# Designs tried in a protein design chat: VH-VL binders against Regulator of G protein signaling loco (loco). Part 6

Target 1, 177 residues: Regulator of G protein signaling loco (loco), of Drosophila melanogaster (Fruit fly) (q9vcx1r247to423)
Amino acid sequence: AALECRVIVGYLGTIEMPKQISHSSKLQTVRSCIRKLRQEKRQPTIVLMCITPDSLSLQSSSGGVLATYSSARLNFVSSSSESENRFFGLVTSAVHNTQIEEEYEPSAGSAAAAGHISISHSCHVFVIDTKLIEHAQHLQRAHEFRLQCTRDPISNLCLEFPNNSEYVVNLVRSMYT

## First folded at step 8 (VH-VL; framework fv_tezepelumab)

Design b03 (from A5 with heavy chain D99L)
Fold by ESMFold2-Fast, scan of step 8:
Structure b03 (fold): chain C 177 residues (1-177), chain A 124 residues (1-124), chain B 108 residues (1-108)
Amino acid sequence: as target 1 above (177 residues)
Amino acid sequence: QMQLVESGGGVVQPGRSLRLSCAASGFTFSDYGMHWVRQAPGKGLEWVAVIWYDGSNKHYADSVKGRFTITRDNSKNTLNLQMNSLRAEDTAVYYCARLSEYIFTDYGYYMDVWGQGTMVTVSS
Amino acid sequence: SYVLTQPPSVSVAPGQTARITCGGNNIGSKSVHWYQQKPGQAPVLVVYDDSDRPSWIPERFSGSNSGNTATLTISRGEAGDEADYYCQVWDSSSDHVVFGGGTKLTVL
């Protein structure tokens, strides 16, 4: 009975976001990342995206896990535009800790070591395309590649996810309607 | 619903100054960069200046650099162009336009929302 | 400075396909945008990022960009398509927006 939403997407690539990103510029930055990767005109990699309350994972067509992001790392999600919503960008955050002092030297007057914390952001770009679904239909387990989200058995409505996973699920569902 | 309205145009003598304003409505102004573009009577479009969403970066056409200053007030949803040392060749309709996206190499800087324009005539 | 070259005019018969070119050195490495301007009106974005369209622009408008030439294609030309068309790029080396000189489309 675990909450899950699974969808086939095309993966275009990942761009590390500029360090000077204001909260008000995230939408513009995501759209710029989408445009940049689209302009490279490369064939998207078929990926199964699995979203749960705890994580978002990307799996290859053979079932191997390519990447996993905890729900807490899901920072922002947006489609390419109001006019063309086939593409979307997912921003993930990563916290990096660097140690100030490698070796503790009490006699040298060393203070208690404190880690330096920095945060990086990456924008992952995906496309939802019926042709990718048609291609997946030729695979042995093609039914697993369609949009499939946990539903309430009585109302047949999609169940809500707790935390940041709900934002991604809501965007994906809207792009399939 | 998204709208840009320019004002401040008029007739001015060479060497004098004029300030144009552009009022934005129907979208979150502070999330978008903005352009000024001009068009002399019977001529093509000529880019004038761009300003990023937070005012941190500005670029100018060579023909106006050192004479024009682009600014914005996000609290009032307004874009401004201060035009100093005006010349006859600055005579044009001035449009403000929204920068759709701006971050990456050779991408973006297209203008998806345009104002109706305001006429600036520099004559003796 | 980076320069975009457009033909000053193009004529097309009603129902035929119009092609408006925009020439630039290695323009295929840049994103090209296209604007339509009718007399007395502000420009309207018709194609952006080489080949994408705003949702309110008909599918008969399309674009391409490769090598040294970008092209705006207008299928099934209509009288209402008569306008000046401008191509535009951002030149990151100079930090300048560059417009082409414009092409007057006539539907005869």
Scores: ipSAE 0.007, ipTM 0.510, lowest interface PAE 11.0, mean pLDDT 80

Design b04 (from A5 with heavy chain D99Y)
Fold by ESMFold2-Fast, scan of step 8:
Structure b04 (fold): chain C 177 residues (1-177), chain A 124 residues (1-124), chain B 108 residues (1-108)
Amino acid sequence: as target 1 above (177 residues)
Amino acid sequence: QMQLVESGGGVVQPGRSLRLSCAASGFTFSDYGMHWVRQAPGKGLEWVAVIWYDGSNKHYADSVKGRFTITRDNSKNTLNLQMNSLRAEDTAVYYCARYSEYIFTDYGYYMDVWGQGTMVTVSS
Amino acid sequence: SYVLTQPPSVSVAPGQTARITCGGNNIGSKSVHWYQQKPGQAPVLVVYDDSDRPSWIPERFSGSNSGNTATLTISRGEAGDEADYYCQVWDSSSDHVVFGGGTKLTVL
């Protein structure tokens, strides 16, 4: 059985980022993305964030998979502020090739035969909705599921209802070291 | 190594047009957004315009909006500023500068590489 | 229109610490960048994103930003630090880059 940690969060949206991101600027970029999406005042989409050593996926309340990111695509995670601790951002990367592998001849070995590679980044913004999480915790179905999954040695499944974004940030960091 | 070189400055009469160019070398020009910044003799820095890395978005200072047009040609590694209806108040050294890769936020519009500037004098 | 306010001039004795302020309404919620300009030269970025330094800038240069004031701090002031210093932000509400009026630093 595989280890899987599940957390209930609100999803605010995704901002596509320019090709180049400096290491020193990641924190400022995440904070800016959080500020921008908070200003839109949209109702957050409640999602189940499923975290395994191999991937992070977002599932809808109906069980449909909204997105899946392999561990190799998970780049950076950070919270919005020390005083509020409600919002966090997750940065994912994707590698794009302008040439398909079948068109490249390895024996050629020249720069003219190789394709161009670019990397894109996206910042996904989430919120801890304490009121909604408290309500979910008090639902009978959520309690029953929590009791069944918490510390089950066979499934190795855990379900968490976080009260702040720092907890989720640390959970994600601990999984993808 | 990384360089920006402005050209096209000179003396021009009020109401006329002038086109500035900025040639980039030593970095991948198409990956960076670009600014034009000016400085009148003895005065401070004044922002003029910005263009995104792919040319898809542009912003202008209120003082030049409707008169100046910022463009770029990524195939030639050049940034351009078309200046129409020039006024005495447009007299300044014009710098081109590249900005950080974070173009969508109030973070990352810092200018890390600057040209040496080209003087535009609008005389009457 | 967003406005950044800098003192016109600051003086510091050699070896002492200079502090140049940049005032703006709620500037602590924005990223502040600082430029050094010597006579007849193009500006040089000395501090970006409030407190980061380019690798070619000495560690004597540092920055901070909170509330309504950002500060550029230059430790162990040297004659070579004499220049005009400009703070800069991006104002997302107007889609404009805003520069401060500049501060002339004199080391004597």
Scores: ipSAE 0.005, ipTM 0.477, lowest interface PAE 15.1, mean pLDDT 78

Design b05 (from A5 with heavy chain D99G S100Y)
Fold by ESMFold2-Fast, scan of step 8:
Structure b05 (fold): chain C 177 residues (1-177), chain A 124 residues (1-124), chain B 108 residues (1-108)
Amino acid sequence: as target 1 above (177 residues)
Amino acid sequence: QMQLVESGGGVVQPGRSLRLSCAASGFTFSDYGMHWVRQAPGKGLEWVAVIWYDGSNKHYADSVKGRFTITRDNSKNTLNLQMNSLRAEDTAVYYCARGYEYIFTDYGYYMDVWGQGTMVTVSS
Amino acid sequence: SYVLTQPPSVSVAPGQTARITCGGNNIGSKSVHWYQQKPGQAPVLVVYDDSDRPSWIPERFSGSNSGNTATLTISRGEAGDEADYYCQVWDSSSDHVVFGGGTKLTVL
């Protein structure tokens, strides 16, 4: 049974997305986010991306968990238009509970606090390539960043093509759709 | 704003050692790879060594490999070059330079901030 | 080892366009960077990643890179452009930074 597929990626940053994103503009918005963060030319943070049917988590080189996103929060994934297919964006949702308090005097009837829900979206931008994998393997703790996959066909492909962002995008889509 | 200041240059006899230092200010030193580049009097630029942002990788020009050691101290924003077994052909102005390279892309290494240089003269 | 070849000198009349070439085997597959150096001064980055320009460098500086030749183009040449110009690549096969021999630009 598939447990986990792990891939080494570089994290470039996160951009808050507009509250109202149409299905037709989602791809363009993600590509804009990728372009913006690439233009900042910051050194990527090396993270291990752990992909399971239930969640996607990011771990540091020392093994600490940096972030965990349940499958319900994973909304969209796409690569850049780059010929090398090295960059990709991952859109996550976050549910915010807004409490509306209406104070009622005891004699006036019900005391009720009504919550309403708002949803925000964030685009997380990553890079994957041979230099990233080579660098991670040169670290003293390279074993903590080694690519590991379960025995299922999808996770076996992670071992063979770990340096292709299009492969990672397809893996995420397959896992969560 | 962004500044690199070299120190430690001087006149030294062949076979002796010298340590150069480079103090960085005005940017987050630990985010960037650092280079040493030298220039002999009246000659062109010659790359000497590079150290990655976290000190994990180092590379040297063949002419200095085994004699020079590049190190950095991110807590002090300082780059160092330890030069051993100096030769007359090591005589040059030595520049430290900030490498604006993304090691995880296919973009090359370029140097966007340079120090003023420090002169090293190796003579008998 | 990988070698970059530059002409030793190039001259341009004021207001005209100067072109400085950098030759290398399959250099179009590499990212080329260009530096300007005036006498007694440290080098200054003028073009990076083949054609990008630092924000403090005038738009009249541009670059291109294809096949076996990269080119630095300086339009509307000025006396202040007189300097030595160096091209530079990272050679991933040797893990070395490689500089060209330099080109002296004269504005006459």
Scores: ipSAE 0.000, ipTM 0.486, lowest interface PAE 13.3, mean pLDDT 77

Design b06 (from A5 with heavy chain S100Y)
Fold by ESMFold2-Fast, scan of step 8:
Structure b06 (fold): chain C 177 residues (1-177), chain A 124 residues (1-124), chain B 108 residues (1-108)
Amino acid sequence: as target 1 above (177 residues)
Amino acid sequence: QMQLVESGGGVVQPGRSLRLSCAASGFTFSDYGMHWVRQAPGKGLEWVAVIWYDGSNKHYADSVKGRFTITRDNSKNTLNLQMNSLRAEDTAVYYCARDYEYIFTDYGYYMDVWGQGTMVTVSS
Amino acid sequence: SYVLTQPPSVSVAPGQTARITCGGNNIGSKSVHWYQQKPGQAPVLVVYDDSDRPSWIPERFSGSNSGNTATLTISRGEAGDEADYYCQVWDSSSDHVVFGGGTKLTVL
């Protein structure tokens, strides 16, 4: 009955997305973020991605929670390309509420609101490949991650070590859409 | 053009030492792991050793462990193999080869660019 | 230590498909890479990660890997394909690169 999936992925980093992104350009923007982080040649950080209907959380190899995103904050997920099948980007949103209360001068037009709320988007880039998985299996704490991996007995969809990014992208989409 | 050029091969007596070098050009050497692979006359390929892009990890074939040392100098774009206590069975062409970088994973453990090789003959 | 087994030789007629096998215990759980070596030359990577090709390798080279056997397939064989072919894996249990014994392909 558990709707929990846990997958081991490599984390490459996070890039703040442009403030003005059209719906038609989200895929291109995510792929650009993936390309930028790939070009930095950064060693991936092994993380455990815990996926539930309510949230997606990232845990370090030591078990510490690095980040938690409620389902409402999960905006978009996509792989780098069909041919690569290794990288994916996860776009999360964050609401910033800044209350500014200031005396407004009367003008001929409309009055401005006293409070401001803004939304930012971040693209988190991950990698999945057999060599990274083999490396994770050799880590002292990889065994602890295996003990935490669950497989939905009905859907049989959550693998311990995914072999491609498209599988994880589909898993995330199926959980949150 | 990506190139690897080996040097230091020659004829040596059993029990002696020899140092092989490999000069890399045409790519960012410090981004790639490097391998040494050898081939005895008329025989197949035999892996010798690998070193990660930053020198932090190394692996050796059982037949050379304790006798050979793989090192690199990223400032000079060079890979080295120090061969001690040489045996007749070490006679081979020695190739240096670049580990295929699977984008930020330094453990591809397969080789996409190879040098032309340098011959090492161990005989009395 | 882990061992890869290849047939010592395979022959193919021009224009026909050559298949070179690489046997290993549960090799389907590993990534298999293939090299071509012509006489007097250094090896050339032709297939990596079971079925991917470097950009400079023709599409007629392909690979597969399942169970206990990996296969390099060379379609539309031509004289220039004559070479020794080696399969290779990384054995994570021992931290060793392992090569097969090589297969001599003749095109006649």
Scores: ipSAE 0.005, ipTM 0.482, lowest interface PAE 13.7, mean pLDDT 78

Design b07 (from A5 with heavy chain S100W)
Fold by ESMFold2-Fast, scan of step 8:
Structure b07 (fold): chain C 177 residues (1-177), chain A 124 residues (1-124), chain B 108 residues (1-108)
Amino acid sequence: as target 1 above (177 residues)
Amino acid sequence: QMQLVESGGGVVQPGRSLRLSCAASGFTFSDYGMHWVRQAPGKGLEWVAVIWYDGSNKHYADSVKGRFTITRDNSKNTLNLQMNSLRAEDTAVYYCARDWEYIFTDYGYYMDVWGQGTMVTVSS
Amino acid sequence: SYVLTQPPSVSVAPGQTARITCGGNNIGSKSVHWYQQKPGQAPVLVVYDDSDRPSWIPERFSGSNSGNTATLTISRGEAGDEADYYCQVWDSSSDHVVFGGGTKLTVL
């Protein structure tokens, strides 16, 4: 139904994840990444997050594309905790095929084929400034990114300036299910 | 349920050595950093050391650096503290504790699971 | 060399709110964690990352951290809250975990 959704978020940084991470532990790992980057106390970089069924991209206010992730690379998304409701993490994956690499030692059977394929994961951490929706600052942000504020008819909230991270997390999940 | 059990405490003379162990159960030990924290009788908590989930990095309190060595054996779910050149001021209950941070190799920030402690007395 | 300062004791009547402070230079730029320790027992994490609470800790426990002071707040105090309370930070400049000296809470 929706072709594209846009939200303005703060970007805190990216952490490369360990080579091995189980699906059941991703939530705890994302929360660790969020906490680590929050504790750096750095000023967030304001970006426009563009979400479509096929990809998620991050853009600067000048329209420059900072990063693009196909839906196949979007692995996991979660907020930091129920009490915070401001921060979320997005996990992306990249597949490295090393089959042509010399001198690797396969363990046995299917482990040999698996052994020359490696997957890396990165956790990207974002923050929502809940104060923006309450103040005239969101009009300035909209102008900077050449956006018009879209009001949800049910909640009457500005979609480009969400008031909590759960909204963005659910939006990303819904586009890639 | 998650549990940590310390052992190896006892009475030891100044200048001697003692080795403490901590057995972990109820969680994947190899996924977490581990801490040692001590508490002298009637005193507050004092951090001693931390070791990363894979054993690749370690940090020590200044008071024990060069005398104590923290190690782990992930195949046995065991954390160890080798204490050399013991002093009267090392007398304390020693707790092992799990760092909250899952898998990531970074400085421990806080401890969510604690053992019951083991008493070390350095007598003269 | 980073130091956390706590009052040695705080008293509260049953049903009233206790506030335990943790002072440190620019502590608001750090994340503060709080532990409860009852006599003869191991410490228990009650508040982490300034204001978050483990799911098994009652909602009566809350925290705040700004400027030079972090505060643990225990509302509707109960006899079972009697314990020593310790604040803790990670000091990145020294690569050390730092504990406060502890505060004894008495519920009278």
Scores: ipSAE 0.007, ipTM 0.575, lowest interface PAE 8.4, mean pLDDT 82

Design b08 (from A5 with heavy chain S100Q)
Fold by ESMFold2-Fast, scan of step 8:
Structure b08 (fold): chain C 177 residues (1-177), chain A 124 residues (1-124), chain B 108 residues (1-108)
Amino acid sequence: as target 1 above (177 residues)
Amino acid sequence: QMQLVESGGGVVQPGRSLRLSCAASGFTFSDYGMHWVRQAPGKGLEWVAVIWYDGSNKHYADSVKGRFTITRDNSKNTLNLQMNSLRAEDTAVYYCARDQEYIFTDYGYYMDVWGQGTMVTVSS
Amino acid sequence: SYVLTQPPSVSVAPGQTARITCGGNNIGSKSVHWYQQKPGQAPVLVVYDDSDRPSWIPERFSGSNSGNTATLTISRGEAGDEADYYCQVWDSSSDHVVFGGGTKLTVL
């Protein structure tokens, strides 16, 4: 079995979140972020999302890595509602260490520099292209990203072109929970 | 050709109900959000409601919220507007309209294909 | 509630450029769309997302949007352009589609 799962999705953008969010408010925060980015009506950037046990990365069609998030940074993933099948949000966290600058290095036995820890959160919003239903369209997009379609033995559909955001949400959750 | 055809309009007394329908043809109905827009005689356009391509989300104008219900049946290529507790102020030509063609959204914010409209007259 | 303000009427001579304005608080942060409606007919989309045109609309129709004013520009005006023109936005704070009051264009 492969350790990497790949899906083609549209990327709408990233919103920096409040420094503190409660566990119970994560879903509402994702919904808010999806709503804000949808209303901007920007053309989505088509990306390859590569999901491994160690990280989640976003790649362009040229193979350039746009972003990489280690598994420790993956905080939450959800669709916008229970009936929503196109949009999903991914919340990442980053720990920042703020060092207190030393005027000069102390002699042996001196205290170490003190640091402060802050945490930032970002919500990344994605969309499934439900109109990519033609096999030729899948092949064209796969060639752009240098992919071969992985056929699902039950449905005989290409796994890299999901038609439902819940599939991607469950895939991400299964890798990191 | 892409077409939207409204039906169900007529004359109705205040407080009664009426159901409008819109039949779509010439495009994949299930790929598009749909709107109802009305226009009172001699007045401007007034938005009524929108429904997403799969029926999962809906928005209503404040003047009709709680009285009107927008629904769709993708298997029949049909959009519906159930109008309850009708008022004289609801008298208008009602248009159904298709939201923009946008491959990565459920509904747009503008209407590119319009029906011919159906007249609803609420008289006392 | 968000309000779009249009002049009630604008006149243009044949072959000249008509400009129809749509005023709204910070409208430049919103996407503005324009519709043409001839008497007894359904509206027709002529400009969307501020400045884009449907492929079947002539190039002489154009739009702009900045600050507190959006503008529909119709160059080389023709008798067939006589109609009511409506601007429209989506107001995300209220979840409403908002139309302007309409502008009657007369080609003299």
Scores: ipSAE 0.000, ipTM 0.478, lowest interface PAE 13.3, mean pLDDT 81

Design b09 (from A5 with heavy chain S100T)
Fold by ESMFold2-Fast, scan of step 8:
Structure b09 (fold): chain C 177 residues (1-177), chain A 124 residues (1-124), chain B 108 residues (1-108)
Amino acid sequence: as target 1 above (177 residues)
Amino acid sequence: QMQLVESGGGVVQPGRSLRLSCAASGFTFSDYGMHWVRQAPGKGLEWVAVIWYDGSNKHYADSVKGRFTITRDNSKNTLNLQMNSLRAEDTAVYYCARDTEYIFTDYGYYMDVWGQGTMVTVSS
Amino acid sequence: SYVLTQPPSVSVAPGQTARITCGGNNIGSKSVHWYQQKPGQAPVLVVYDDSDRPSWIPERFSGSNSGNTATLTISRGEAGDEADYYCQVWDSSSDHVVFGGGTKLTVL
């Protein structure tokens, strides 16, 4: 319901997925990707996820844009089945011409004219640090990312610092249908 | 309740082999890495090996590398340790233990659920 | 390989504070975890990530970690606290779990 929503999350990594993914296998594939990246035990990269009707972008604390995905590329989003509800995966699509290897968004006529077209899928895995539930810790992170916290009137917690992955999943779903 | 139960310990002669098993219950076994940790009589804890949640990666203590093999069967909720070329120095109680899943900021690998242990005696 | 050093024993009077140290090069840059082991029993996690406690561990148990020394602090010592205590880190350079040698806590 806002033109722009911003959340602080940890980024664990990206896994390339099979070229063709059925709707029934998306959830299982996302959960497999989450398990793989969790087990790598790498320190998450703290990023600002900026969600607008047109795109989803990941930004560093210095304001640099690390990645941008148009709304047309956002395919699927789901939480992990973990009881702590801390992890979620975001599936993006990319269209490639096998001759040029560049991403593009062709029309039906353009695709036919361009020759061989392929679609790839990537699963991006994110984590919520539950230690960020505490308001005092939000202030430090907000300063680092140069943002102002939007306080929930009921819980008095910052909306930019979610305490579970389901909140972020629902936010993304509501923005992109 | 979360539980780990070791089995397969016993008395064996030097140079022989022994296989330990650990049965997990009360949690989703396939979501966790697993460790083997041993303790010689009257001595401290010594880490032996770790295996990732899907079996794709393994790490071993230098003292057992090349002799011991850690494996798991997620369909049976079972962790295994194959011990070959056993030495008197391998005599210990062997514990299986559940690993943490991820690292955040200052986090590190630690073990929150432990089995009761199984005794391995290598005697000549 | 990375090495953690603990004193072999520490004594505390009932009701007094015990401090168990764990020494390691730049250990303050690592996360330190602590286990309690009573005779004939499996180890029990008492402190993780330097200073956090499992919900079922009494608040009398606390930890700290800075520079070359991590410390497990047990306030208001009780007879039930008698045990061996082990510190532990993950050494990412060697991909090894490293335990300290253990400290026997006596409440007398």
Scores: ipSAE 0.000, ipTM 0.507, lowest interface PAE 13.7, mean pLDDT 81

Design b10 (from A5 with heavy chain D99R S100D)
Fold by ESMFold2-Fast, scan of step 8:
Structure b10 (fold): chain C 177 residues (1-177), chain A 124 residues (1-124), chain B 108 residues (1-108)
Amino acid sequence: as target 1 above (177 residues)
Amino acid sequence: QMQLVESGGGVVQPGRSLRLSCAASGFTFSDYGMHWVRQAPGKGLEWVAVIWYDGSNKHYADSVKGRFTITRDNSKNTLNLQMNSLRAEDTAVYYCARRDEYIFTDYGYYMDVWGQGTMVTVSS
Amino acid sequence: SYVLTQPPSVSVAPGQTARITCGGNNIGSKSVHWYQQKPGQAPVLVVYDDSDRPSWIPERFSGSNSGNTATLTISRGEAGDEADYYCQVWDSSSDHVVFGGGTKLTVL
């Protein structure tokens, strides 16, 4: 069977990151994003997170697909802290082809239209909350969507995921229950 | 170990210019945004300016805008503050400080590593 | 024109909990950072992003931020905690770092 991990999480929001962030500050950046969205004290949106070797998708409680990220776009993942491991942030990257706006060339003799490629990063913040999960499972058939990962039929251990998907699966598994 | 060392402070007359420098060591300078913060004798902390890790974006306090210029040289691990048209109210200890939580607005811009400061006195 | 308001002074008995407040309009929507400054020394970051601590800061230091008030809490106050404390935010509407006026903590 295809490798898959499904889990119900609460979605708190997404925060766009500046282009110029230090690679070495990824952990602190995620922690800051988690803290900010937690502080807004909004009710989390119940979503089903589906992780495969090739992609991570978020589905609404009604079954609609809200977002899909290829595994290549999964940049970083971390929990808020060791002492409070109910929240985690997922950093995704996106490639944007942007045209130079308001560029004025005095002479267009040999000028040509040009697009510039830029990369943006977004931090998506989630919560694994037993109370929220229990509520979601009552809405989505009790126990149907507790953490479910493809398992080895002999050892009954969750199979390792290749690519960047493994980091997300391992983090979620460590935080569940 | 991480260290910031300011230099260039001194006594200067009103209307003159002064250039402060900050030498960074013990971390990858080019990975971090940098701040200048000042403190007048017996007064509180007052933010002066910030520069992004590659020098492409800068912000200034209203009180210094148009007079001060923040720059950096990543090849020399050095942060600079060019202070023009100095006024008596610019008298303060000037600290350089490292910003390590560069995310978007309202989150980061805290200062985790500070220099010991350099005194600038503007007097006639 | 965003302003952070701190009490000019706070006192605490040894072993008791000190609470230093930082008031600002809807400050709960911002991330608040706290600095400790002892006489003749550079400031030291003690709490960042509302309630996170640098690894070298004792667990006695904690922070919270909601509504219009952020609070730095120092439990089991010690003589070594005497210092000026400053809160700080980034105000995205003006692209400015804003510091509070500072609070002098005395442990007596």
Scores: ipSAE 0.005, ipTM 0.488, lowest interface PAE 13.2, mean pLDDT 80

